# Miniprotein binders against q8h113: the designs that were tried, part 36

Target 1, 357 residues: q8h113
Amino acid sequence: MVIYHRKVVFTYVRAKRFYHFLNIEMVTDFKSLLPVIDISPLLAKCDDFDMAEDAGVVEVVGKLDRACRDVGFFYVIGHGISDDLINKVKEMTHQFFELPYEEKLKIKITPTAGYRGYQRIGVNFTSGKQDMHEAIDCYREFKQGKHGDIGKVLEGPNQWPGNPQEYKDLMEKYIKLCTDLSRNILRGISLALGGSPYEFEGKMLRDPFWVMRIIGYPGVNQENVIGCGAHTDYGLLTLINQDDDKTALQVKNVDGDWIPAIPIPGSFICNIGDMLTILSNGVYQSTLHKVINNSPKYRVCVAFFYETNFEAEVEPLDIFKEKHPRKETSQVAKRVVYGQHLINKVLTTFANLVENS
Below, E stands for the ipSAE of ESMFold2; O stands for the ipSAE of OpenDDE; V2 stands for 0.75 times the mean of E and O plus 0.25 times the DockQ between their complexes.

## First folded at step 24 (miniprotein)

Design V2 (at its last look DockQ between E and O 0.87; V2 from the best seeds 0.74)
Fold by OpenDDE base, look of step 24:
Structure V2 (fold): chain B 357 residues (1-357), chain A 85 residues (1-85)
Amino acid sequence: as target 1 above (357 residues)
Amino acid sequence: SEKVEVEIESDDPFLLEWAVLYIKKLAERYGAEVKVKRENGKVEVTVKGLSPEVAEKIAELVKEMAKILGLKVKIEIDGKEYPLS
């Protein structure tokens, strides 16, 4: 009996020392750059019940912990989604936004379409300022009445472009792969918070909602044009697929400076959302970011938002309250109904669409 | 086929390795061969098997990256200096 306790304590002390040693060497000054994380070791073990003990997983988990504490943004490489698919998604997105305005209007966003479809330039507002982008807004499809009266305003199919014809099928494939990738990254983040790999697959998270914004940023001949206003993301994780030849995304660091997020070919930019901040008991804070249009060329970005269950009443997970206790006075303990928060955002952003219905 | 040679100088080893990774990912996108030599505070990255158009595109993207990051770089296409200004 005594020998078993010594081995467990030694493994735990070695793991803590290894976490501490990993914490000392990569004092990457995240003040100027976002970290790059190869997650391939995590993905190779994501279905293994003992994944937390794998040395490659432990290294990735240590990188995720630092990134989520220090900046809340990181590049993901080794993610297993083909570069062909990633590039095809951007190519087709360019092709859609190059279409005549009348063709884009065939999938126009409306309240009757469940706020799904194409929004023209100048419809989106962030913090009361007009954004210089156009987009296609997509949401997870669900059966009528599945999410009660709260979900009713989002009921309907996604409005996919008919040109190119393959757009729907390719985006549905892409959504599936982004969903699987997001789940596997969250297993690493769950371990980084000192939980099991599955803390983000519990009752509130087993039927994850998703949002996708297919965004087009027009070319500009002026400096400092706001493509998307400064905000935090609402969900758990965001996966950003962007054009590789234009730096436009800006991330606010801990010092309050705006870091340009240079696109790395074949990478995602990943960031954490407000729901992950709550669930983590405020250990990982969502990071303020914006887009500045600074190129005379058209730029595309596909943002996939991996969310909680639509009806999730989001509060700090008990395991993370135990691992990371906070004083009761922390505002982080506010229970939020995710679906209600999403609806309030949609109705606020598209208030002009409601007045015209 | 053209080559792009990039010399990077920095006292920050993280910035050096990030810049090396960026150039590797550029090369990977175009199916190009990469060689890296590391010295103390310096890295030389050679990308080979490029078309002229791709070589110029890589050189411009490396120039922009270096400007954004405040990195000291030298860029050459087939041994000819690529202008940084």
Scores: ipSAE 0.731, ipTM 0.905, lowest interface PAE 0.6, mean pLDDT 88
Fold by ESMFold2, look of step 24:
Structure V2 (fold): chain B 357 residues (1-357), chain A 85 residues (1-85)
Amino acid sequence: as target 1 above (357 residues)
Amino acid sequence: SEKVEVEIESDDPFLLEWAVLYIKKLAERYGAEVKVKRENGKVEVTVKGLSPEVAEKIAELVKEMAKILGLKVKIEIDGKEYPLS
């Protein structure tokens, strides 16, 4: 305990000192652009017991802290996932969405399919506004009965396209890599918050659920078509793999302005979600974002959502309550069981889809 | 093979370096060679080893990036001006 307290204080002081140094050298305009973070120093050390003391890790942690305190969105480079794989995921997704409608319907979302599968263009709504996209909804698979009554409706396999032929195998490999990458980024974020590297790998967090939305946005001939209405993400982290030649994602900065997220080839866009806001005791806040289409060309986006354990009861972690105490009595932060909330959202989304079909 | 030359001017060094990074990532996608020359308030980025089609694609993407960011740019393919509008 004394050793732990001494380590945490030392690490925090070092991080703050490096952060001030970086701020002097990195006076940047986060109001108009999203930061770009090379996380390769973090990844090189993320399994080491003493990763928090590595100078390269300290530098990355400072950049993560600044990005998460300000805009909550950043590009990730140096992530170790090959450009070929990232592009193949998008290429195969393009190929699927180019199929005749009747072929795509073979994997249509139904209750019997565990609410997994394809949804057609124009039947989804965000905040009462129609989203002009089509998608495949995928969730982590789990054994029947594992999550009791609350998980029952989501049991069953994902409905992967059989055309293109290798789609399932490619996407399962991609999901594994995204899961590992997200965990490692969260180790950096845990350090940025002043914790040990493993605060997001505790009992209710070490077996993360995940969601994947594989999204296609039809080309448009008019400006400002809503591809996906403004929202925040619910989980811990989101990794976005999007087409490089179209800019449509917009992110709301702390001044309330919408800034474009210009795709950077070979990068992920990464953002924090509502569960991270709660777990961090509000230090990092999830960020409103939307997709506005203004291009005649079709655009794909593969979004991977890294979540808590399905059964997690989500409330601020004790260490972050201690490090970042809340003074306001207006802090509301309602406790929810993640899995129950997920199921409620799944059922509500499907009901809305049916009502607007 | 062709080359794309991009001259970018800005009083904001963050925008200049972000633009350089963006062009480097484009070049890496196509296996192209990149050279960067920095002057006060200006950068010149040269991308070499391109097919004619890829050179035009890169020029168009750089043009779009510059429009979104409000950057003052001059783009040339093999010394010939690429139209900005």
Scores: ipSAE 0.666, ipTM 0.892, lowest interface PAE 1.3, mean pLDDT 85
ESMFold2 (binder alone), look of step 24: mean pLDDT 85; pTM 0.838

Design V3 (at its last look DockQ between E and O 0.46; V2 from the best seeds 0.00; counts 0 for: pae O 4.1 > 1.5)
Fold by OpenDDE base, look of step 24:
Structure V3 (fold): chain B 357 residues (1-357), chain A 85 residues (1-85)
Amino acid sequence: as target 1 above (357 residues)
Amino acid sequence: SEKVEVEIESDDPFLLEWAVLYIKKLAERYGAEVKVKRENGKVEVTVKGLSPEVAEKIAEMVKEFAKILGLKVKIEIDGKEYPLS
């Protein structure tokens, strides 16, 4: 009997030391670089009821837990979206932003369009500073009146570029794949927080809203041009598809230093948002990031934001309050209505669009 | 067809593996063959089957990557040193 316990303890201590050695070898200084996570083992088991017991899933979950604790940003590889599609999205985005200004204005963002469409350079503001980017803002489409008076501000179809002609169909396919990928990553994050795989698929999360920003950053001949001001993302999870040949995204590490998020071809950069911070009972903090335009060449970035339900009253999930209890004095318990927060952001960012209507 | 040979030195094994992954993903995009040798504190990555234009592009991207990370790098295209300055 005693020998069996020593072997199990030694195997568990070796597995914990191998997990702790994989954890210590992956305790490479997350202070200097974003971790790379191959999520293919998680995706292979995402529909299995016993996925939490799979050794490959457990390894990915451990990587996700560390990334979300230490930096709130990571690269995703093994994500199952084709490199052809990822690249075609960027190529078509370049083609749109290369169009004459008059052609881009055919899909101009307006309040009457539900704040969907093209924003010219200098319309976006972050923390009261003008951002040096242009964008197409897209949101999940919904039936009129679905989200009551709060949702009314965003009612309408997405305004897709008519050139190239296939842009809409490509982006709708891409949105579906990003939605499925985001859900599966959140199953891993749910396990990492010590819940079931499905804690992010509950009543408040089963009809996820999404935001997509198709962003163009003009070429600059000056240093330190702010492409996008320093912010945290508001949602659950962000998937960033960026040009492979330009480093512009900067992430603030735990020491307060700005580290570059160098592109890895065929990867997503993934980050957590403020709603995930709340839902996790503040275990995973959203990370401050910015974009600095530092290339003379035009740069594109497609940011997909996977969100809560539009009407979700976001508070810490009970399971994560139990697993990760906080002292009552932690301000993390602010109940936030996601849709109201989004609308307030839209109206603040586009205040100039309201004044000119 | 050209080859790019990249030698990277670091005391951080994660930086070395991340550099290997970066170069592999660059090579994959162009359908190139990759060979990796690992030594203590050093990796040697060879990318083969490149056009001259793609070889130069990979070399420049690796140079930029190494500069941003402060990595000690040596880059060669067909056995000729690629300038880092």
Scores: ipSAE 0.029, ipTM 0.526, lowest interface PAE 4.1, mean pLDDT 85
Fold by ESMFold2, look of step 24:
Structure V3 (fold): chain B 357 residues (1-357), chain A 85 residues (1-85)
Amino acid sequence: as target 1 above (357 residues)
Amino acid sequence: SEKVEVEIESDDPFLLEWAVLYIKKLAERYGAEVKVKRENGKVEVTVKGLSPEVAEKIAEMVKEFAKILGLKVKIEIDGKEYPLS
């Protein structure tokens, strides 16, 4: 149920204080869990003008604040997306990746396809190290010309597998649900930062871009194979839907230790990204994470990235600069253009793919 | 139908509640009934209404997360101890 339920929080705080008195290193050194947040009270009220005053919302908001300040990763339960849909997404992805290589290549990434589509195992690199995964890269589709010359190279439709036959329809439904869920979670995070619910729905944020990486990790017979090298996510919020019978995701906690993110059945693993770090004026910091594969079993992970508007010029929001002033106030705030960064990443990834193919 | 009984011991009450939540979510997936008994430093979780295949799968998944977290665990299927290695 709720990790920070009043009784559990009360018991935990008192037990921790007691252990500090008797043995300072006993409990803290061995804690290795991410917070679990039941967001159903938030979702029940998230469209209400007075949601900020609801006691259930206040409790969820407090848990979001603690999670985002501490680790930047948390499980989300009570999210309203059916277990059947979440599992079907992974099942159909398994079916696609099991196809012969020649079939998967029918939707390979090309410039003509808007840099959307399939990439084979071993062509992706993170921080100069080879990632042992295959993937389908998908991006929000947009009308020709909407994002000017910068967006031109990414124009066009996503390349969806024709086998399994219903893959496209399933994934488009899933993307809609993930978009809505992410927006609602961000209303809670906005409240957690001390803003209105809608601070992440302003002019440059209300038409969010999204990225989806549909990732397959081949089974391995070696220890500690890098499925995806250590990184932070660039956008606002990530929803991770992964196979839940093996653990490979690792998250760097505030103590600097890598902790396993054991998949909880029926949950999303959710984390904050670099753009949220900037927008929050550094109050919430994105978290290093990696995928280390030790399993002989094939694993699927479908990562949905909720981003700013494509054209957004991202800098700390004024309300959060006021509520959370930085001690180094003379430092120039970082200002980035999201779409330019995305396109640079897309082109760099493709150049690496061509060179290593 | 079969049942799985899990005893988990830890000095960390947060870790005990995480384990209870995990097993509840796993049981929900299979429409199984769950009973929880809490003691100082220990939880006992009973999952009922399982097919033999699902009971073994649940026991294996509990065994795996207990290994990852370093939890002291005892697992039984219909009163017979489930091997931990």
Scores: ipSAE 0.606, ipTM 0.869, lowest interface PAE 1.7, mean pLDDT 84
ESMFold2 (binder alone), look of step 24: mean pLDDT 85; pTM 0.836

Design V4 (at its last look DockQ between E and O 0.65; V2 from the best seeds 0.69)
Fold by ESMFold2, look of step 24:
Structure V4 (fold): chain B 357 residues (1-357), chain A 85 residues (1-85)
Amino acid sequence: as target 1 above (357 residues)
Amino acid sequence: SEKVEVEIESDDPFLLQWAVLYIKKLAERYGAEVKVKRENGKVEVTVKGLSPEVAEKIAEMVKEMAKILGLKVKIEIDGKEYPLS
């Protein structure tokens, strides 16, 4: 076999140094593991006009590109959000879900509440299969009338639990941090696609909507209970903050196998969504994932979804069509307005709640 | 203070590196110090400065990570073997 050590004479080497060199250059196929990306170099430069030329940013961008082309899931570390805050979000969420059912119902989803609030165990379905979880649905708040008649159904404030008392303040701080983090990761992803850092901050994208699902999975004594059926996420980027003492999230790799997404303490699990698939002209593909619960312990997952503008008509961005042309004619005649899809999903979910109550 | 010692054995160097990173992040949560000693096909990770409660939590989390990954490990708390079942 022929082995090259850049600028050096070729030799056959079985030293420990040679083994480590091979590990550095090997391309991981992500068959059994999800990649871990330290994004601190990206964050250090994300507001600099010359960030694209920074060597640390270039390295992070390369890792983002490989992860998004392959599995569409990755961990981020070095993200700057304190471990204390991440854990307090989960701890207060545990406290809420431990309340009696009647207390949780005080913030239940209703049309009058803008379809925001609590959903009890067993009323959510994914692809016709019952999901064994409970949740609080939260959405970005917006001024009455801002999104026309379609947006009217989602108007109103989020319904935050009054117990624990500081829940609202904590979550609003957390949402701001997640929004800023998502924007900065997307600057890296934009560079990875060959664009400027700001391609996801242009027209129809610079006022992003967000969704937050605060999810509780009851403990089970049976194996392989479906906590959340297989799906892809609709938006751009998802940040997952979940209890890390048990593994329940599974991700479908490029070989079609389900691999476990073991929570890494102090990290976010991140994944790309369907709108990023469209905007990237299909270069990055959103990934099927599911939650399978085998634990007798109650588990919390707080999922933050970073989306397009509410009114965005989603189609491939011109720069990415130019950088990554498709050989076949795109079927772009089926334009999708993000807010229309969101409202349709909200109404369908609520109809299922009423039917299965 | 107590310590947790983890011996990890694998012929997959990416799996070894991933597992070491996992243990480092777990130790970082508790402000613990980590020493890594690499040998051919084996890694020894020592986590020091732990309360007994935290040492047990770390050992259990490492045990579960290893089980999921099919990773050959030996875990000790202050020299006493932590059962893998």
Scores: ipSAE 0.671, ipTM 0.894, lowest interface PAE 1.3, mean pLDDT 84
Fold by OpenDDE base, look of step 24:
Structure V4 (fold): chain B 357 residues (1-357), chain A 85 residues (1-85)
Amino acid sequence: as target 1 above (357 residues)
Amino acid sequence: SEKVEVEIESDDPFLLQWAVLYIKKLAERYGAEVKVKRENGKVEVTVKGLSPEVAEKIAEMVKEMAKILGLKVKIEIDGKEYPLS
């Protein structure tokens, strides 16, 4: 009987040492660079019930855990979305923003359009400062009354550009692929937090909302022009598809320094949002980031935000409270209604649109 | 077809690994062949099968990346030094 306990303890100590040794390896000095994660091993097993035991999945999960603890931003490669599609999304986005202002105004954002459509340069504000970008704001479409009085202000179809004509169909395909990718990354993050793969597919997360911002940054001949002010993202995950030839995104590291997020061709930049911070019991904190326009050339960025259910009353998940207990005094335990938070943001950002209605 | 040769010197193995991956992803986007030689603190990356326009674009993107990261690099297009200044 005594020999069996020694073998189990030795295996458990070896497993803990192996997990600790895997934790000792790539301390990427996240002070200067965002980590690059090939998620292809995770995607290959995302539908397998035993995915948590796969050696390739375990390696990806360890990389995700480190990235989410240390910086809250990472590059994603091996994501399975075609480079042709990723590039075509950016190309069509350039083509739209090159259109005459009168053509862009055909899809103008309005309160009656459910705050969907084109916003001109200087309409967006971040922390009371004007952002030097134009955008198309898109949201998941839903049936009238689905989200009650809270959702009512966002009711309506997305306003897609009519030029190029294929824009709508391509973006709907892209949204589906980004949704599937985000779900699969969250399975890895769920494992990294010590849950099942499916903790982010529970009651509050089964009908995920999404936001997409198709952003155009005008060329500038001045240094330090704020393209987008410093903020955290609100949702679970963000997938950033940007021009490959211009470094503009800046991420605040743990030391408080701004790291330039150099575009890697064929990658997404992925970051965690405030809802993931809450759900994780504050283990993974959303990271402050900004955009600085520093190129004389026009730059595009497509940001896809994977969200909770619209009506989700977001609180720390019980499994993550158990795995990562915090002292009761931690402000992280605030229950947030996601849809109400989104609406408050929309109404604050577009206050000038409400006054003109 | 042109070639781009990049020599990278750094004592940070993660920075070297990142820079190599960046150049590989540039080459992949253009359907180019990549060869990597590793020495102690040095990496030589050769990208082949490029058009002149793509070779210049890759060289400029590597130069910008190296400037942002404070990396010591040497860039050559078909054995001619690409200016870093």
Scores: ipSAE 0.742, ipTM 0.912, lowest interface PAE 0.6, mean pLDDT 88
ESMFold2 (binder alone), look of step 24: mean pLDDT 84; pTM 0.821

Design V5 (at its last look DockQ between E and O 0.47; V2 from the best seeds 0.65)
Fold by ESMFold2, look of step 24:
Structure V5 (fold): chain B 357 residues (1-357), chain A 85 residues (1-85)
Amino acid sequence: as target 1 above (357 residues)
Amino acid sequence: SEKVEVEIESDDPFLLEWAVLYIRKLAERYGAEVKVKRENGKVEVKVKGLSPEVAEKIAEMVKEMAKILGLKVKIEIDGKEYPLS
């Protein structure tokens, strides 16, 4: 059988088999599989003034470019966050969601809590369709008054579960590690776009907002239950830490087919968001994805969203307009005010929660 | 201490190496040792140092991965064929 969408030069493949034991360098069209990227060479050099010239970094950057251009989703391994921490995050999240409903309601989402907190199963909707999950919404905390009147809506501390008792400390450590990891991956993505490592650390990007959704998907005995409807992510980069014993995440490939994103133990599944699409001048496009449940097992997913600064007015960066002039589209680049959009989404989501309660 | 042996056949070397990577990461999660033997169009992966419960879990996860990817596989736990139904 001949695979028409793969280009393999036989002589090149033969010469590369010695190297193949360390890395996968084959060209693929990503029809049924997402790329896996070992980013340890990138991380080893992230604080070096000459990181862009390192051969290991160059190799990782090439893999990031192909993944972001072709599918917008990839696994990250060699990321330096311990397996123990990654698993403990999921274990403690399982423990919380196993609590009686009334215990979970102690941290319910309210306007007084800055729209932070727990939402019960079946209250969340995506594109008008009910999502069969429960969740805790968390946002970066910020000093009162920092973001003016629009930011007042989201002021206040996150509501962390009191049971398990160590949950807050664990999650705050995890958030810091995810923030650092996301920034370092974005340095690689910046290089992949042809910029300096720091193009996503400019004035409107260097104090990033973040969102975290801590999601529980109840077990089902029916086919094709919607855990989370099809959507793209809004920010720059998402890190997904999920239970690894069942596949439910699906990603839309370039052919328009939904492909499963099989969890790889110890990895993050990463994807790019709408703000990165804008900043890159459309070179990297955010990818439609959904969660479809067919498993009787309860599943946990902790999604960390790395965003722009809250007050950022997001438009294509000049260097990427120069490097990557616009492709054939009917739409011109638009300026987006991140914080305003976020607050509008928060208020709309909450109004829907109240209406559907 | 038990072992899981996986034979994978494919004309696509990318799928073979992706599957090997998956099994390595799965084995690493459970502190198991991995040995890989490659022949033309075929890979044999041995995962050793497992409890019976973990060996069965690994076999089931490999079976599910192979089913999703459409890979031709044979899975054994301590030489006994693991059912693919």
Scores: ipSAE 0.667, ipTM 0.891, lowest interface PAE 1.3, mean pLDDT 85
Fold by OpenDDE base, look of step 24:
Structure V5 (fold): chain B 357 residues (1-357), chain A 85 residues (1-85)
Amino acid sequence: as target 1 above (357 residues)
Amino acid sequence: SEKVEVEIESDDPFLLEWAVLYIRKLAERYGAEVKVKRENGKVEVKVKGLSPEVAEKIAEMVKEMAKILGLKVKIEIDGKEYPLS
């Protein structure tokens, strides 16, 4: 009896996750760097009915799938928003935060303003720790009563800086462009999940809410100052426009290490949120990230959060349950009402605003 | 007009191409011409048409990027070595 020892050579195919970066098959070890994705081929076809069959779209979709599976963060280039506008947004943001404190207080965040406006340094808390940033919180404007009693807490206009005078019109233009860009990236992500381009434009997603945080991080002469505590984003997609000359954003990789997200000029950093995790049937996990203030210079960051409909009852999409079935014993992402989740976050963050007024 | 020259050495082709893209995006922001030469785990990037202030800014940003990534780099401005320490 010749016992054939079948050496099961477990070829650990180190799944050399080939990322096409600049038309080079790179084995990206996402352990050290975030992927860069040129989305220009996707944008060129975003309104075409047959976009899913375009070779350039297929390549971008493959990059998006890998990025969302591996790290949940990527750089976006070829996004079609002018560098002049991107830079002007940051310049105007610096100019606002350079204003005297009394001028910044003209747009002070209040409950009566629907939690819109300027928050001073030390108002924001993440996981019970004070964040060393100031911000302007903006939300999609809506008609009174549109979102019932839940939405009432956020009712009101955005409070824009009056100095510089053009700030409002600039930011409204920027918000529109970020909204359009986010929708088009989500068409690529929808394809990457094996759906149609339009799975993120369905009934609960066709009137997307948005949040924008215009964030200022003060200069520090100390190491490891927490600018923003470790968190995941709640929404679908985040677009980060930051100063190019300061590395502060840190992303937690699969090994649990913190990767520095070096700013690339003319790029967005893009990340997925908890609602996209739910909708994808947990195929794409939102990634823990933080901001470390490590520069003696003031740093700005404009974070645009593209969200579900305000009233969306977020559950895994049927198409993604079908394409990516989970075992029943897997913690099915609990059904979340997005607007209620947002309000709970706002009220928790600003509970102390009422006590210290 | 000044020139920045960057030599990058790495056995990781991903780190090399990321660093090349970073320098290209820096140059693009300032309307500068970029030339890239690739040879067996080395990349030479030449950025031309810079003001002195922009050349120094690009050199400092490349130095910081290389320090963060642990990349072996040499930086020159108009053929003079830019200090890495």
Scores: ipSAE 0.765, ipTM 0.920, lowest interface PAE 0.6, mean pLDDT 87
ESMFold2 (binder alone), look of step 24: mean pLDDT 85; pTM 0.831

